VH-VL binders against o27280. Designs and how they scored, part 389

Target 1, 266 residues: o27280
Amino acid sequence: MDSMNVPEVLEIKRIVEESESVKTFIFSWDFRREVRPGQFVMVWDFRDEKPMSVSLIDPVRSEIGISIRRVGEFTDRVHGLSEGDLLGIRGPYGRGFELMGRDILLVGGGIGMAPLAALADEATARGMRVDALVAARTADELLFLDRLEAAGVNISTCTDDGSCGFKGFAHERLLTLEENHDMAAVCGPEPMMFQVMRILDERDVPAQLSLERYMKCAVGICGQCCLDDTGFRVCAEGPVFWSQELSRVREFGRYRRDPAGRRVPW
Below, E stands for the ipSAE of ESMFold2; O stands for the ipSAE of OpenDDE; V2 stands for 0.75 times the mean of E and O plus 0.25 times the DockQ between their complexes.

## First folded at step 15 (VH-VL)

Design za56 (framework fv_libevitug; at its last look DockQ between E and O 0.77; V2 from the best seeds 0.77)
Fold by ESMFold2, look of step 16:
Structure za56 (fold): chain C 266 residues (1-266), chain A 123 residues (1-123), chain B 110 residues (1-110)
Amino acid sequence: as target 1 above (266 residues)
Amino acid sequence: QVQLQQSGPGLVKPSQTLSLTCAISGDSVSSDSAAWNWIRQSPSRGLEWLGRTYYTSKWYNEYAVSVKSRITINPDTSKNQFSLQLNSVTPEDTAVYYCAREYPRDYYGMDVWGQGTLVTVSS
Amino acid sequence: QSVLTQPPSASGTPGQRVTISCSGSSSNINSYYVYWYQQLPGTAPKLLIYGNDRRPSGVPDRFSGSKSGTSASLAITGLQAEDEADYYCQSYDNSLSGYVFGGGTKLTVL
């Protein structure tokens, strides 16, 4: 067996409660192995295995962080764990974000801010100016605000209910932001990403968007993460795609697939 | 700021032991964040990593498989140095030997190198 | 023979752009960070690039690194006479359980 495709059993070093529904699990990590913002790992709780985005990449402390939203049985079990408990981790996998230029815009919805928080850390470490639009349903679900602020990120917020910042959708708030970014990185609910992508395309801002799809092998063999009409495998050619790559994808923003491959509306 | 000063004999007879020492100034050999490497260079083999030692509450060693049976790298905290011992040398071990700091280790590369020591293995 | 393959030589004229390739495999460059070292004649290697594309303090921004799949590249723009040196790529190899260096590229400035 290839050691890169076998879960390594790691001790949970620290747990950060990001919100009522989101925790970040921190592990020691050997940074000779590359980890890039936008890549994901497969998290194994000894019963099931799910893809999770890397949210913290800290080579100085030799730490990697994985942010997990409680949404079902697997994530409920993981949220019940404590520091010192064990999880299996395999990866990282996938194509991460590419940075270019001096000014980057991040647009994140809900847990979609997790990979963008890692990207923000890298961008600021490279001396880039970082603007982040952080979106959620309510104020208490806005993620990573203190961390982004400490990194020197210029934060704009929006909430569906108006409890913090702009009341409305992320793409509506985006129209009120400056238009002179060299690139954008987008991650969140796929309908939100579709709307945001349209605005960024109109502004001629190069954009990278991170997709979520059902995954099994995570190395591009099983075909469960394929996108319609292109043959792109989210675990291999993605999860991060340029907007022009996604312009050829019929399903983007319109439907998803369940584990059996059936089309399901967003 | 950080400097590595190598010492040791430049001529070693075949079948004997090659011994070199790397003295550290401006840092501690027991730094939690550093690793201390030996690398050699010859015209026929180019740059070749030999091994490293590092401290994280206890000492760890990693050795290249090509020399694993013959090599020892030892830290000395009282003298703030680390050594290379390579047993049973042959003329193939003739090279310039370097010590190097890796700080912080793993991700950041070998940022400080010693001056190099030419070691000739010959009768 | 190194598991990382570099061209043995490269050349350019002052002011030009030169690239030096480093070809590896899935057991090294594809999954592990790439580093570049410059070695001037008679001196120890000097770290030029770490983490695929990062420059240590004091390294001019005309040096840049990149990586795609199992290959990495060092680019030098605005080539200067003092850039004449040997250049080595380095990574970690999982199958060898250790650091590996490329065979080196001798850069000549014409």
Scores: ipSAE 0.746, ipTM 0.886, lowest interface PAE 0.8, mean pLDDT 90
Fold by ESMFold2-Fast, scan of step 15:
Structure za56 (fold): chain C 266 residues (1-266), chain A 123 residues (1-123), chain B 110 residues (1-110)
Amino acid sequence: as target 1 above (266 residues)
Amino acid sequence: QVQLQQSGPGLVKPSQTLSLTCAISGDSVSSDSAAWNWIRQSPSRGLEWLGRTYYTSKWYNEYAVSVKSRITINPDTSKNQFSLQLNSVTPEDTAVYYCAREYPRDYYGMDVWGQGTLVTVSS
Amino acid sequence: QSVLTQPPSASGTPGQRVTISCSGSSSNINSYYVYWYQQLPGTAPKLLIYGNDRRPSGVPDRFSGSKSGTSASLAITGLQAEDEADYYCQSYDNSLSGYVFGGGTKLTVL
């Protein structure tokens, strides 16, 4: 536990530009340390530290990747870095996805495809059949399509504006997909995940959902990553939860918490 | 088909240096995805990892803390082998010594092992 | 002595399921992958399981691994007489900066 509380300073080995707003930062990694899809690391730029999902796990090349969308001050600074620059990496942390059955469904929205891309790699390496529903606001924001195709994943797309694939939201596209699955994994905006969860529950498909809410501490000692009635802490007991746990959380998909702990609508 | 073949004396006296060699066929000691390990096994201590050597852009050696002051693991690219030297041996160093490969290194475990060499430390 | 704890012995009859445990701590199993090896009398250990639950080519699917927190398990289903051997778990220990093995379990097929 103590070794995961101290950032290791790693050199950026390679940067992949996924879109105009998303980059994947690739580091050498000692794969005696366990890293599972759905886990996150704390990324330290020597000023601030933020949680980021692991998007590439490659034991053959001894590499991990971390995909970061440019949405604020920290991520703007990290996007300004080049190959050869240094970042602090602490972790991994959190509950990873569990794989079960033979046929799985991945439903990802925007940057939520990042942890699901790592899961797709593991599932296909285990001989599973993988269907992915990739959702975004526009075609330019659909992520990891080339990686998923290379891995042998069956891909469906949807965009809010209709610029690629189905025009509409992920849950609307899911209603037109009739393949049976043994499990699903879902990651994206919370309102999307809530709607997708409801459909999967009706179909009796067990689902795991990854919450990318803001987390202040990697060891789960702060209250801001707590989920209402259940007392779950995202950084300690998540970020991956089974749908049956989240269905009991009245705030999931409906409300978020501000810094004072007050409920505000999404 | 990768094979590891061990050679070295089966008897060494207390305070002397134990020297063993592991010859590699079917792979290169400088393969950048491999790591080359020494492990020993005794009835009293069971299996005990001693250390490993591997090459990326340069050679790296890692040693178990229990033997770190006495041990050297040395790759030899020209002979495609790696050796173990353990200084100042005591009867507690009596064990069956194995060499083993990791490939790819780290995640995949020790997939190929040498035949083992019984080394007795006794006067 | 071993930093990973295994029962010294286990037994079963042909066709039975047998489980061998491996108990560690936060400095090893909790954060690092677990491996399992089979050793027949007079031979070197053979890799059975890597990466907690993955099998190398040639290892029957009767052998499976699992890990939860600081503990790992090797399960053998459809036990056969040929499975009589010593079994060892292995992980990495951060505080020792090296690989560590369990004390071994002698499996007897009755």
Scores: ipSAE 0.787, ipTM 0.894, lowest interface PAE 0.6, mean pLDDT 88
Fold by OpenDDE, look of step 16:
Structure za56 (fold): chain C 266 residues (1-266), chain A 123 residues (1-123), chain B 110 residues (1-110)
Amino acid sequence: as target 1 above (266 residues)
Amino acid sequence: QVQLQQSGPGLVKPSQTLSLTCAISGDSVSSDSAAWNWIRQSPSRGLEWLGRTYYTSKWYNEYAVSVKSRITINPDTSKNQFSLQLNSVTPEDTAVYYCAREYPRDYYGMDVWGQGTLVTVSS
Amino acid sequence: QSVLTQPPSASGTPGQRVTISCSGSSSNINSYYVYWYQQLPGTAPKLLIYGNDRRPSGVPDRFSGSKSGTSASLAITGLQAEDEADYYCQSYDNSLSGYVFGGGTKLTVL
């Protein structure tokens, strides 16, 4: 392994509480090293290691952020950390989002908004018009709204329970929006992404989607994140895929592999 | 507007020390956002990065492996400048030397350059 | 001899599109940002592209940068006489722990 594959022990510079279950951990970053929205890093708490998307890229402050949702033992431990504590970070890995055109649509669900928030910052900095459809189960789970608004993003929200914005799912809200965009970036629950992709394809909107799979090595060696039929490795060829690529992936929106390699439905 | 003004002798004898200074205007040498570099250019070696200095809570220096044993880059906060010292020079060190600023907004591209100083190593 | 490899020369007529390649390795271009500099005769290099594909203020949009894998490219559309210069790519190399430059490309406008 080259030097980029060795975890760097970094101090948590700042912690932002995004919601009750989501925190953003901010680290100093050497911006000679490339980092793109949509890429991920491996976070090591000296016991276990998990892939996390980059959610903040700030070259002016020389910082990056990773947003972590509290969902299990690993994330419980990480959420217990304070500013000044240490984490191991290696990466970034994977293919990030590409930007094209003038108008971009972001569609995110839950923690899926993490990489899209970073993409929004870049897009707005480039002078693009950014529309974001932010989806969550409930209002309190909507992420990055203030940050997106501050960046000049046009936000539309939807919640499963109707507690904020459109009552329903992201793809349902999308159907009510008639304007077309030059491209779209999508990240969230795979069933959501699957439905959103279908709509975007029908509208001939080029779309990139960020997939989540169990990743162990992050360097395309272990094969645990391989997608059926194509052989795509989410950690290497992804996690960001074009809709045309995912159209060849039979398992997309249908099932995934668990840590044991077994097929499990979404 | 940020400007870099170079000064120093253009002729150095072999085995002596090359010394150049880069005066900064419009920015601070101790800015925690910028890095200050020395680069040289010659027909034989092209553009060659020599090293940089920057302040982030404390001063840091990074040097190219090729000159690490002979090079010193020093900031001077009182004069808002930084200097280059290259010891034991040989004719191979003959080049146009540039100071340059890295700027974080430009992802640390070298966005401001000095006017360049031709330094000839000759007996 | 340069760590990054550029063609020594390129040429084009006014109005044409010209591309200049910059080839590196996994220890530099693949993982680190690429920069491009324009150097007019008798002048210091000028930052032309930063962060792979971004233009500083004052740089015309007919200049564009791109990167894929271990290679980067500078594209100039609508070539003009004033574009005649030397162009250098630059990146960081983790194995050398330092910045590295290409050998430069002399662009001639015919």
Scores: ipSAE 0.789, ipTM 0.899, lowest interface PAE 0.7, mean pLDDT 94
ESMFold2 (binder alone), look of step 16: mean pLDDT 94; pTM 0.954

Design za57 (framework fv_libevitug; at its last look DockQ between E and O 0.09; V2 from the best seeds 0.00; counts 0 for: pae O 9.5 > 2, placed apart)
Fold by OpenDDE, look of step 16:
Structure za57 (fold): chain C 266 residues (1-266), chain A 123 residues (1-123), chain B 110 residues (1-110)
Amino acid sequence: as target 1 above (266 residues)
Amino acid sequence: QVQLQQSGPGLVKPSQTLSLTCAISGDSVSSDSAAWNWIRQSPSRGLEWLGRTYYTSKWYNEYAVSVKSRITINPDTSKNQFSLQLNSVTPEDTAVYYCAREYPRDYYGMDVWGQGTLVTVSS
Amino acid sequence: QSVLTQPPSASGTPGQRVTISCSGSSSNIKSYYVYWYQQLPGTAPKLLIYGNDRRPSGVPDRFSGSKSGTSASLAITGLQAEDEADYYCQSYDNSLSGYVFGGGTKLTVL
């Protein structure tokens, strides 16, 4: 099968309830197909297809996990599935995170922690020291805390309402943390990422950020995920970008394209 | 610190069952982050992976094709150990047998090994 | 006879750089991580390299691993007497649906 065009029908091996609105679906994976944290797959429920980040990469058990937040019709259907049910998976696609240095900072918001959780596993397995700033609106929306802790990650939390950890936004909490990391990986709401990137740039910390855009083909053909001015395709040149690359992207943190191609504010 | 302690007979007669046990300390056999392996070593066959067991919401076993029809690896959560049974042994099964852990949260590969047990198949 | 092919022996003098090769195929080394183990006489194998080129804690930086295509290599710089041991490469083989080892290389320090 051509992984670029044909989804592989896979059985849901296990489902993990991460929160009220987030589930992780685990599949057996043939690691002849390399997968990296930060890459995404297209999930097909035989009706519709959506891009989802890989949140678990387990080469020991030959498994991958895809964390999905319930936000619409497609995800409602997927969340109704059970272990043993089938989904189509094609990919992985896109550019994943690159690890470098000894100390890494992860900054994630909401479901943005999904790819970062996978990155945390790899980083710790490589012997890196990992600090993670986990942000959410409320305490019950904080994701992967137990998993990160078990991996040896140093966790800081922040919530908009102060129900857990620092009361405030991720960039505000970041200002209170030490600045001696070799690199950072960021994923979450784009306004959050924009502010976080600014701080990291001021601190001369190399940063990679994972963008979310409307994706249709996932193979750089349809152009629906194209970023203004640069011509970067989030599915092909991304979704992980270096801060230097995003500095050239006018729309980053300011607006996005809806499915009809119209500019909409964040 | 994780340690593996092997036990079992070092002499088995042909056609009988080889049985070994690997006791785990410092970790749990049902850890969702670990896999527990059996490997053997002989001059004629070198290092040979035999199989592994691991827990991920349920127990999974994977066996090498060469011994799949004769091998059973069983976890024992009550004793925090796992065992190897190899049926219908022949002199070709004579080897030093090792248990080993995979723990990707620290390192990929087999990072902790038992001390090894020489098992001789002889009449 | 082993799925992965290693030279049966290697040698070097103290301070020398020695390289041990591990040859495989598209069904193993090309597609999966390579691991290296050091085995001292009368002892169990010890993990030396994981994930193609990573060192566990306690392993000196004079040990390094690399992979290219269907082959992997272990390099030892500044060879020391205590490095005299057997070295094994390991990977996973999708055709066999299991882990596979090289035949081992006996390294002698002259």
Scores: ipSAE 0.008, ipTM 0.521, lowest interface PAE 9.5, mean pLDDT 91
Fold by ESMFold2-Fast, scan of step 15:
Structure za57 (fold): chain C 266 residues (1-266), chain A 123 residues (1-123), chain B 110 residues (1-110)
Amino acid sequence: as target 1 above (266 residues)
Amino acid sequence: QVQLQQSGPGLVKPSQTLSLTCAISGDSVSSDSAAWNWIRQSPSRGLEWLGRTYYTSKWYNEYAVSVKSRITINPDTSKNQFSLQLNSVTPEDTAVYYCAREYPRDYYGMDVWGQGTLVTVSS
Amino acid sequence: QSVLTQPPSASGTPGQRVTISCSGSSSNIKSYYVYWYQQLPGTAPKLLIYGNDRRPSGVPDRFSGSKSGTSASLAITGLQAEDEADYYCQSYDNSLSGYVFGGGTKLTVL
């Protein structure tokens, strides 16, 4: 780790195409340095820096993976890169998921399955039973199904249009699933996470939720990713929060902030 | 099963070179997932990591700052062993010296250790 | 002195829980994995814990590791006479660019 918090320039070792809009970029990693599911890194393309969740943690191969969805100019540029090209990586940052109990539920929407795929690998390696609810708008946007199946995860799918599995939203599908989990981890669009959290709270299942926010810094020094009411800083105190912490936040599930800090409804 | 067997002299005079060898059975010194360490232990300094060697596409050596100017760790693929050479020894180098494997390297810690070699540095 | 700080001694009776602490800093434990080793008299250290809280095959589940911030702990439940040994923590230190060990804790089972 660089003492000045400067990105390490790493070579892209392998690229996995997860879908038409999502790629996983794989790098060699020194696993003396701790990496946990739910943590993020800053990815630097020598023009802009963006936070990305770690989606693969493989200490046997000495590899980490970062899954990136094409949604703007930065991610479009990164998607244009090839094996052998260079990216700057600094981190990891944030608190990761904590595992507890024997049975865990994962609820992921779209690219939110990326950090949950890493968590699924760790949970199964620890002998836990893992149920995953994988949600997307359409069947071709469901991510990591083959990887989850290979890991021995019990998979349920849900698409808005009904093209794969349950027709409807993640929280509607969750109502039809068993209530008996020791914990849950949730990552995806904030409105989805809010609805899922409410159901899990009613079932007395402790849940951890990972928030996607606009961030300007990795260590919370500028405060760009603060939540209303509580003053939580996603990059310093998150991105993973317990549901009891988020239940006290008026902002969660109702509005977000733009890069200038203004409230924008979901 | 993997075993590490150490050999070398137990007495070295001040200013001379301390030389120890660690012979590997059940694994290869050039295994790309392994790293091969030297550690010493004394009452005054406790456990002290000295360095490691490992192979990917080429050999890499990492040495503790306290001994970097005096230490060499050398793999020998033909004999399936690795050695420690520590130059210009002083009485402060008196310790039990251990070799140890990491496998896989980094995350998994030092899972197999040699029996240890007591080296006394005295005139 | 040691970069990682352990209490020099700990004690317990059979069946009790004993915890051994390991205190570091932002240059080591905060960002790097912690390992624990057991050393019986006259023998080489034996790996007990890697990756903060993982056990190698063959290590009983009464041994567990944990890490919070710049500190780590080894817990031994159901203490047995055979657990009487020296215990060492290890991490990586980025300012020294190398592995570092704690000063060791001598556990006495009475």
Scores: ipSAE 0.801, ipTM 0.908, lowest interface PAE 0.6, mean pLDDT 88
Fold by ESMFold2, look of step 16:
Structure za57 (fold): chain C 266 residues (1-266), chain A 123 residues (1-123), chain B 110 residues (1-110)
Amino acid sequence: as target 1 above (266 residues)
Amino acid sequence: QVQLQQSGPGLVKPSQTLSLTCAISGDSVSSDSAAWNWIRQSPSRGLEWLGRTYYTSKWYNEYAVSVKSRITINPDTSKNQFSLQLNSVTPEDTAVYYCAREYPRDYYGMDVWGQGTLVTVSS
Amino acid sequence: QSVLTQPPSASGTPGQRVTISCSGSSSNIKSYYVYWYQQLPGTAPKLLIYGNDRRPSGVPDRFSGSKSGTSASLAITGLQAEDEADYYCQSYDNSLSGYVFGGGTKLTVL
């Protein structure tokens, strides 16, 4: 087995509290190894291992950041850690976002803004104009606003409850925004991504969307991350897919799978 | 702006030690963002990375497997230099030797190179 | 033999587009960034491309890099006489725990 498929034990260098429920864990990273926005790593807390998106890619400071929302037993344990504590990390894995053109739209819901924040940094460094639609349930859950602003991103916000910005869902806010982008990148709750994808497809805006599925091996051999009968594996052919690729996936936006592989409604 | 000036003998007898020095101007050998590399070039092998040294909170060395048993790279902070020692040389070690800065290290590549020193190993 | 494989030579006429390939493996190019260096006759190598496809300041935009799978490519458009040089790809190899170079490609401008 390739040594990159064994977790490397790394010290937590810094912890940034992004919200009440989201922390970013920052590690030193050897940037001879390629890391692209939209790729993921497997995070091992010495008991369990879960996939997490890379949210910070900083080759100048030799730092990588992983943003984790507290949602269950594993993430509760990780949120209890401090600077200097250890985590195992293997990867990166998967296909990242590809940039093209001059103008990019980012549409992120909740923790889905994590990989998009990394993409925004790359896009601005390449001289692209970046618009971001940042969505959450409440104002307190809007992520990375200061970081996006510092990078020169043009930010629009929406919240389900109207506590900040547009009141409503991301796809509703999108209908009120400029239609002329060369591409879009989308990450968030799958029902949101489905609705956003439909609008972008109608506008003829090429879109890439980042999916989340249950993963065990992360290298495409166990079959736990497969999408219906397409043969696509989220860990190998994704997690980032073009909207045209996802148009052939029956389960996208309609249901999810539990760890045993059973269909469960969203 | 940043310049690397190499020095050292151009002729070394087999089984002796090859010793070269790279003087740095416009930067510090103890820069926490740089790495300091040695590379050699020969007609038979092309460019071959030999190793690097760099400082963060302490000094680190990395050496190519092909020369690991014979190579030492040392920083000298007082003279702002770094050196190459290659023990037990053979004619196969005949090459043009370069020092190079990697700044910032890892991602950005080797952005400044020394002028090169031809070292011939022959009896 | 070089860990990364390049064609030993390439040629073109002024104004043409030429491409130089660099073939590696899963222990290097697949997972590690690719760099390109230009070496003009009688001079030290000069960094041309870093991070797969990024140009340092001062490198003309007619030079571009790309990477797919275990292979990388350097493209030169609008070929000029001064582009006659040796070109080397470079990456990191995890199995060797060190930097590795291609064997070099001698570009001749006819």
Scores: ipSAE 0.773, ipTM 0.895, lowest interface PAE 0.7, mean pLDDT 89
ESMFold2 (binder alone), look of step 16: mean pLDDT 94; pTM 0.954

Design za58 (framework fv_libevitug)
Fold by ESMFold2-Fast, scan of step 15:
Structure za58 (fold): chain C 266 residues (1-266), chain A 123 residues (1-123), chain B 110 residues (1-110)
Amino acid sequence: as target 1 above (266 residues)
Amino acid sequence: QVQLQQSGPGLVKPSQTLSLTCAISGDSVSSDSAAWNWIRQSPSRGLEWLGRTYYTSKWYNEYAVSVKSRITINPDTSKNQFSLQLNSVTPEDTAVYYCAREYPRDYYGMDVWGQGTLVTVSS
Amino acid sequence: QSVLTQPPSASGTPGQRVTISCSGSSSNIGAYYVYWYQQLPGTAPKLLIYGNDRRPSGVPDRFSGSKSGTSASLAITGLQAEDEADYYCQSYDNSLSGYVFGGGTKLTVL
């Protein structure tokens, strides 16, 4: 038996309140186990298990962080926990981001900044120049700005309501930014990612996109995490995909799946 | 700078206990960030990890399955050292024994090594 | 018999690129970080690479590591005479609950 597929019960070491709706839960982690930005873990509250992206990878402090947005019953219960309480963690799962070149553009929307914050730490540690476009509906929903600033990241912001930075959507802001990057990484709402991907493809910038689609099972057997046409499973073949891989997926940016597996327009 | 200095007998008789000590300078054996390892090297088994000890809120010891029944690694905070005891030795335990630090523990590998001690198990 | 498999020998000439492979399984390299050590004759091993592809301070950038699936590689570019040494990979194995080493590769500079 691979012990990495059994949940390990871990104590919540620290909780960081990122916003009114987002908290980062920090655990001690055995860094003999590989964890890469873009990977996810299954978080178990002893009743339900849900996939959550890794948002902090700190081998110096032996800490891993998991950022969770309050969106339903499971996340409401987890948000009610305190330092010292226990959660089950298994994984990590999925393929993470790959880094190449000298400079990288990060484009994150809402909670999609969580895996990108971990990637920003890694990219800066490798000596890359990092530009981040951080998008949200309002200023108070912009996440990880202090962490990105502390890491030396060049930050641009946009909000739908204009309360911070550019007034508009991420793809509209992207059109006004520098076109030259060796690569990009994108994570956020799928319609945002679709628009951003199209612009990056036009600029000939290779991009990796993280798809956090609905799933009940993290082992790649569940049909709910399957993409159309290609049979890609987010937990088995993702969640990170190159833009050239996603260009072949008819469903990306056009439809999503509800919990029953039915197509629902964005 | 951190240095590890090994001491102990170079000759041990079969069935006896091998005892080696690793003295630490420039760091503390109870440092939360470190782990303290014993590794041996022989022509027949190659490079073989034996175990480690480290401190967080309490002491933890981890031992390789191949020696687990015979091995004890013991930290000594008063002398800033850690020791290896290997019971019931056989000629197969003949090897160069190294102590080594991980710092920070786990991710960063074994960054500082002792000079090595050749231990011969023979009558 | 080592848990991680390395070729017993490798060779190159000065200025060339040499790669040394390290093959494991899902119980070790597939889930755990890989480390590389250089051992000169009569000395203790020296850490060359940690975290799959990171260099400690003082290690020349001619040395690089990579990992794909259950295998890892050490690459040495601009090979020099002083690189002649034994090279060992290391990982953790969850089925053995301990660190494991490769059998070592003796690199000869021709």
Scores: ipSAE 0.768, ipTM 0.888, lowest interface PAE 0.8, mean pLDDT 88

